VHH binders against DUF1769 family protein (duc2). Designs and how they scored, part 3

Target 1, 222 residues: DUF1769 family protein (duc2), of Schizosaccharomyces pombe (q9uua7)
Amino acid sequence: MKCFLICGSKKEPISINGTPNVVKSKYFEGDVKVRLRDYETPDEEYFEQSNDTCSIMIRGRFLPTESTLTADDILFGNQFEKPLRDVLPMGSNLLMKGLQYVDPSIEFDLYCDQPWAFSPFFATMTKMQVSDALLPMEYFEDHSSRRSQMQQQVIRQESSIDPNKYILADFCNPFFNPSTLSISIPYTKMSFSIKNYYNGQPLRYFCKTRDGNVIFAVEFDL

## First folded at step 15 (VHH; from a3 with Y109S)

Design e1
Fold by ESMFold2, look of step 15:
Structure e1 (fold): chain B 222 residues (1-222), chain A 120 residues (1-120)
Amino acid sequence: as target 1 above (222 residues)
Amino acid sequence: QLQLVETGGGLVKPGGSLRLSCVVSGFTFSDYYMHWVRQAPGKELEWVSYIKSSGSYTYYEDSVKGRFTISTDNAKNTLYLQMSSLKPEDTAVYYCARTGRDFWSGFDSWGQGTQVTVSS
């Protein structure tokens, strides 16, 4: 399995569980690091402290733009190039409703020609902190009310992004393993493959502006 | 009132040791990640180390790893930075700081700093 950072027209490999990759775009400068629990040399220090199977960690700052960006202007999620509707199982709506319990701000359309699922970046990140100095890309805890506050669109629209602050964000999941496209059942050793439900497409996580400008993407190519 | 007070700075020779202290008041110390940051003359603010106040997790900037030790005494609401094998490039004003509960603020509480000078 291969993992790539897509930024602009460039696509470069990501060293899973290794050194971070640099992101340089119009809207953001920083680093991205991908961790997978059950892949080659795992990040033992991180995964000893975490129940997650994967981590996409993002560090850096949003750059000054002609108009002030708010927390409502940055989206993170998945986008597919070809339809999924003919391969999605009948339980797909239930799974998406379950995901909305974890991430109430997620929006999606799985039945259109280019299926997608996006949530506000500042709402969907599992852990996140703002800082005045560049922090290490290591395990951290988030004790803020950020996630609950950022679920409300009016609060996101009132929250201007300060380009003079650094952000450290961690997007992670305790059950889903993107390297095998499998779901682990809690409190058991059972795992189920969902590979066929992606219709042979790579899994891509995009960070983009609400008006459609891609900042970067992380691609898992099985 | 929220307050952080750094002490323990001074002049030392290269290879020497100092212990910095940061006494905090006005908040529950154990609920926060606490940081040491420093600023050398004419340079940008540099992160040095952090600890969760429970003492379970510590991290260090590469140039100080193995020489500096961050620790806490939760009964005294005090953060420490034990500095050894000091070098001239460690000369700076050292601040303790905490990550704010207001998500957007970053570090929301700082001390006035304590000067560390490493010179023969």
Scores: ipSAE 0.452, ipTM 0.742, lowest interface PAE 1.8, mean pLDDT 84
Fold by OpenDDE, fold request of step 16:
Structure e1 (fold): chain B 222 residues (1-222), chain A 120 residues (1-120)
Amino acid sequence: as target 1 above (222 residues)
Amino acid sequence: QLQLVETGGGLVKPGGSLRLSCVVSGFTFSDYYMHWVRQAPGKELEWVSYIKSSGSYTYYEDSVKGRFTISTDNAKNTLYLQMSSLKPEDTAVYYCARTGRDFWSGFDSWGQGTQVTVSS
């Protein structure tokens, strides 16, 4: 399995559990680090403190734009180039319900030509910290009520993104393993292998504006 | 009152045609995916087709592609399934169903169904 960072027209490899990749875009500057439990050289320091199996950690700042961006303007999630409807069974509903349980703000259309599932960035990040300076990309805890509050669109719309602040965000969970393309349903004994459902296309996590401008993408390719 | 009412089912010979209708009330198609699904005795529910009127997008399962056509008449609040080149394996109760958000969010409303029997 290979991992890549896509930023603009540039595609570069990501060293899983290794050194972060630099993101330089119109909307964002920072770093992305991908961690997978039990993948080649382990990041023991992180996973000794976490029960998660997958982590996409993002740090940096959103750059100033002509108009002030709000928390509602940044999305994070998946998009596929090819349809999945030909390979996904009806039983996949349970999986989607599980995802909605984990992230109530998620919106998706898995039945269109280019299936997608996106949440507001500031709602879907499992953990987030904001600071006046760039923070190290290490394990951290989030004791705030951010996720709960950011589930409300009105709150997101009223929350301007300060370009002078740095964020440290961790998109992490114990349910999905990109290396094996398997998902465990939360609070159940059920699991799904989605290897055969991708129709030969990679799994990409996109950070983008609501208007559709891609900031960066993390690609997992088996 | 939200309601879906299927009609148009019947007995038809192989190779024949049939047009199903689903009259909806209590909502409009624009914000929903409208589906046709079918269930044969002893078999699981099978998805057949859907339409999203807002984008005029349609999709069909492989077994009915080229033979079935899904459409809507917004003025009549009616969903249609034009079936042609019918086969015995198309025999089933056909249901009109609504998805409140997207296909994978699940069907939130069903009709009573209409029986389609394809037999020589």
Scores: ipSAE 0.000, ipTM 0.226, lowest interface PAE 12.5, mean pLDDT 88
Fold by OpenDDE, fold request of step 16:
Structure e1 (fold): chain B 222 residues (1-222), chain A 120 residues (1-120)
Amino acid sequence: as target 1 above (222 residues)
Amino acid sequence: QLQLVETGGGLVKPGGSLRLSCVVSGFTFSDYYMHWVRQAPGKELEWVSYIKSSGSYTYYEDSVKGRFTISTDNAKNTLYLQMSSLKPEDTAVYYCARTGRDFWSGFDSWGQGTQVTVSS
């Protein structure tokens, strides 16, 4: 598996469990770090403290724009270049329900020509901290009610993003198995192999504005 | 009354050591993350180190790892930063600060700062 950071026209490799990659975009400046359990040189410090198996950690700040960005204006999720409908199992409804269970704010269309699944960034991040200074990209806990509050669109729309504040966010979950390249569906014994759905297209996690401007993307290429 | 007071700064030669103290009143460490941050002339506020409210976990920025040690004495309501192997680039005003657990909360309180100057 290879991992890449895509920012604008630039594509650079990500060292999994290694040094963060720098993000410099019109909308955001910061760092991205990808961690996978039991992948090459493990980040034991992180995974000793976490039961998660996959982590995309993001730190930095959103930059000033002509119009004030709100928490509702930033999205995070996946988009594919090719259809998935031909490879999705008949029981794909369960997958969709699982996604909604894990992330109630998620919106998706998996049957279109370019399938997508996106959530508000500030709602879908598993853990997040906000600070006046850049924080280390280490394991942390989130004891706030942020995730619950950010499920409400009205709250997101009323929450202006302060460009002087730094974000430390962790998109992490225990459902991905790096060894088998499979995703387990919560509360079921079902798992889906990413290989079965790869169909020659990589898995990309996009951070973008709601109006469609890509801030950065993390690409996983099998 | 909420108060944070930093002390221990001064002039030191490269390779030297200093111990900063932050006496806290009006709250308890256990409810907050406690931080040391610094600001050098013409530079932005830089995170240095923090300790979790429980005191069980400490973190350091890469530039100070192995040289600085953060600790607390609950009996004295004091946060410490032991600095060793100081470098000129460590020159800054050092602040102790706290952060809460709310989504939009940043540093909600800090002291007046203490000047650390590392020079030959």
Scores: ipSAE 0.019, ipTM 0.288, lowest interface PAE 5.8, mean pLDDT 88
Fold by OpenDDE, look of step 15:
Structure e1 (fold): chain B 222 residues (1-222), chain A 120 residues (1-120)
Amino acid sequence: as target 1 above (222 residues)
Amino acid sequence: QLQLVETGGGLVKPGGSLRLSCVVSGFTFSDYYMHWVRQAPGKELEWVSYIKSSGSYTYYEDSVKGRFTISTDNAKNTLYLQMSSLKPEDTAVYYCARTGRDFWSGFDSWGQGTQVTVSS
């Protein structure tokens, strides 16, 4: 499996469990680190204190724009270039229900020509911290009620993003097993292999504005 | 009211040592992540180190690893930063800060800072 960071027209390899990759875009400056359990060059420090198997950690700051960005304006999720409707397994509905349970803010269309699933960035991140200085990616705590609050669109819309503040965000879950290339359905005992379910398409996690401007993407090529 | 008071700064020669202290009041010290941050003239605020409330876990920025040590005395409600092998690039105002519980608060409490100057 290979991992890449896509930022604008630039595509560069990500060293899994390695040094973060720099993100420089119109909307955001910072870096991204991808961690996978039971992968080459293990990150024992991270995974000793987490039961997660996959992590995309993002840190940096959102840059000033012509209009003030709110927490509702940034989305994070997946989009595919080709339809999945012909290769979706019978358990896909259950998977989506599981995802909705984990992330009530998620919206999706899996049957369109370019299937997608997106949530507000500030709602879907497992852990986040705002700070006045750039924190290390070895900061693993979140003691706020952010996730519950950010599920409400009104709160997101009323929450302006301060470009002078830094964010540290961790999108992590225990559902993806990189060693077996399988996904566990949340809160179930069921799992399925992903080798052929994406019809050869790479798995991309996009950070984008609600208006459709891509800030960056993390690509997994199986 | 929340209060943090830094002390211990001063002028030292390269290779010298200083010990900064931060006395906190208005909250239970052991319940929060505590940080040292610094700001050099004309530069942005830089994170230096943090310690978990339990004191069992610490982390440092790469530039100070092996030279700085963060610690706490819960009985005294005091955060410390032991600095050794100081370099001119360590010159800055040093602040102690607390991670807030509110998401948007960031570091929700600051001290007045203490000046550290490293010069030959």
Scores: ipSAE 0.824, ipTM 0.917, lowest interface PAE 0.6, mean pLDDT 92
Fold by ESMFold2, fold request of step 16:
Structure e1 (fold): chain B 222 residues (1-222), chain A 120 residues (1-120)
Amino acid sequence: as target 1 above (222 residues)
Amino acid sequence: QLQLVETGGGLVKPGGSLRLSCVVSGFTFSDYYMHWVRQAPGKELEWVSYIKSSGSYTYYEDSVKGRFTISTDNAKNTLYLQMSSLKPEDTAVYYCARTGRDFWSGFDSWGQGTQVTVSS
């Protein structure tokens, strides 16, 4: 499989487990790094400390804008170009419960013509740090209450993003394996392949503003 | 009362060595990520190294890797930075810092800094 960084009109290859790619946009400047367990030359230092199968790590700063952005203004998630309803399990309450269990702030419509699932960036990141200096893109732990607090929309709306602070964020989990396109459902010991559901459309993770401006996307071409 | 106090800076010639110390009081730092950061004249704050005081993992910025060593003495609540093969580009005020538990704060504690000057 292949992985790409999409930023503006440019589409650049991502070296999985390799050198980070630079993001430069109106809203954000920094780096993105993609890791996959047991893919080519793995990042052993990262995966020896982690049970995750994949990682999208994002480092940098949000830039000054004319109106101050809040933590409620940045979304991260998936957008599909083609319907998924024809290949999704009908009445899949378990899938919906699984998504909401993993990310209570997620919003989605998986049955429309262009399915989507988005969550606030500051809520959905598995781990995140804010710092006064640019941190290394290495394994880290997050013991803060950030994730639970950022699930609350009022708190997100009151949290102005400081463009003088750097972030390091890691979107990672042990449930999804991009190389096999499988999802494990928590507490049920069930898993299922989603490979047949994509029908040749790529898997894209978008970072965007709430009003629709794409900051960057990470694309997996399967 | 939470305090971080850096010492050990000074004037040194290129190729020389210094050991910086950061004595911590007011909290037990064994479960915190502790950092060395520096600020050169006219430049932004630059991260140098960190260590998780209760763990064995250390990380270094590329330009100091192989020359600087971060370490701790948990019994004395002291963080060290051993600097060797110093270059003029290492001239800066060095701070020890702690990552805060308040998400938005960034480094929530650091000291007054200690000046390192590398010149002929």
Scores: ipSAE 0.408, ipTM 0.755, lowest interface PAE 2.3, mean pLDDT 83

Design e1
Fold by ESMFold2, fold request of step 16:
Structure e1 (fold): chain B 222 residues (1-222), chain A 120 residues (1-120)
Amino acid sequence: as target 1 above (222 residues)
Amino acid sequence: QLQLVETGGGLVKPGGSLRLSCVVSGFTFSDYYMHWVRQAPGKELEWVSYIKSSGSYTYYEDSVKGRFTISTDNAKNTLYLQMSSLKPEDTAVYYCARTGRDFWSGFDSWGQGTQVTVSS
């Protein structure tokens, strides 16, 4: 398996569990780091403190723009190039309802010609910190009420992004392993593969503006 | 009443040592990430180190790793930065700070800083 950072016209390999990759774009400057628990030499310092199987960690700042960006203007999620409707199992709607319980702000259409699932960046990140200085890309805890507050669009629209502040965000979970394309069933020892349900295309996580401008993408290519 | 007060700065020769202290009132350390940050003249604020809990988890910026040690004394409500093998590049005003609970605030409390000058 290979992992890549896509930014503008450039596609760079990501060293999984290794040094971060630099992101330089019109809207954001910073770093991205990908961690996988059961991949080669794992990041033991991170995973001894966490039950997560994967992490996409994003650090940096959003840059000044002509119009002030708000927490509602940045989206994070998946975009597919090929249909999934003929390969999705019958239980897919139940799984998406479960996901909406965990991430209530997610919107999706899995049955169109180019399936997608996106959520506001400031709502969907599992953990996030704002800081006056650039923080290290290491394990951290988030005890704020950010996630619950950012689920409401009015609050997101009122939350202007300060380009003089840095963010550290961690998109992580204990269930999905992109290295094996498998989902672990909670509270059991069981897991199952979802590779056949991706219709021969890579898994890509996009960070983009609501107006459609891609800031960067992380691609898992098996 | 929340307050952070840094002390222990001064003039030292290259290779020397200093111990910075930050006396804190108005909160318990274990509820917050505590940081040391510094700012050299004309430079941006640079993160140096933080501690998640009293001595359990510590993290350092690469250029100070192995030379600086962050620690706490919960009984005295004091954060420390033990600096060794000091270099002229370490010259800066050093601040202690905490990460606030309000998401958008970033660091919600700072001291006034203590000057560290490393020169022959």
Scores: ipSAE 0.430, ipTM 0.763, lowest interface PAE 2.1, mean pLDDT 84

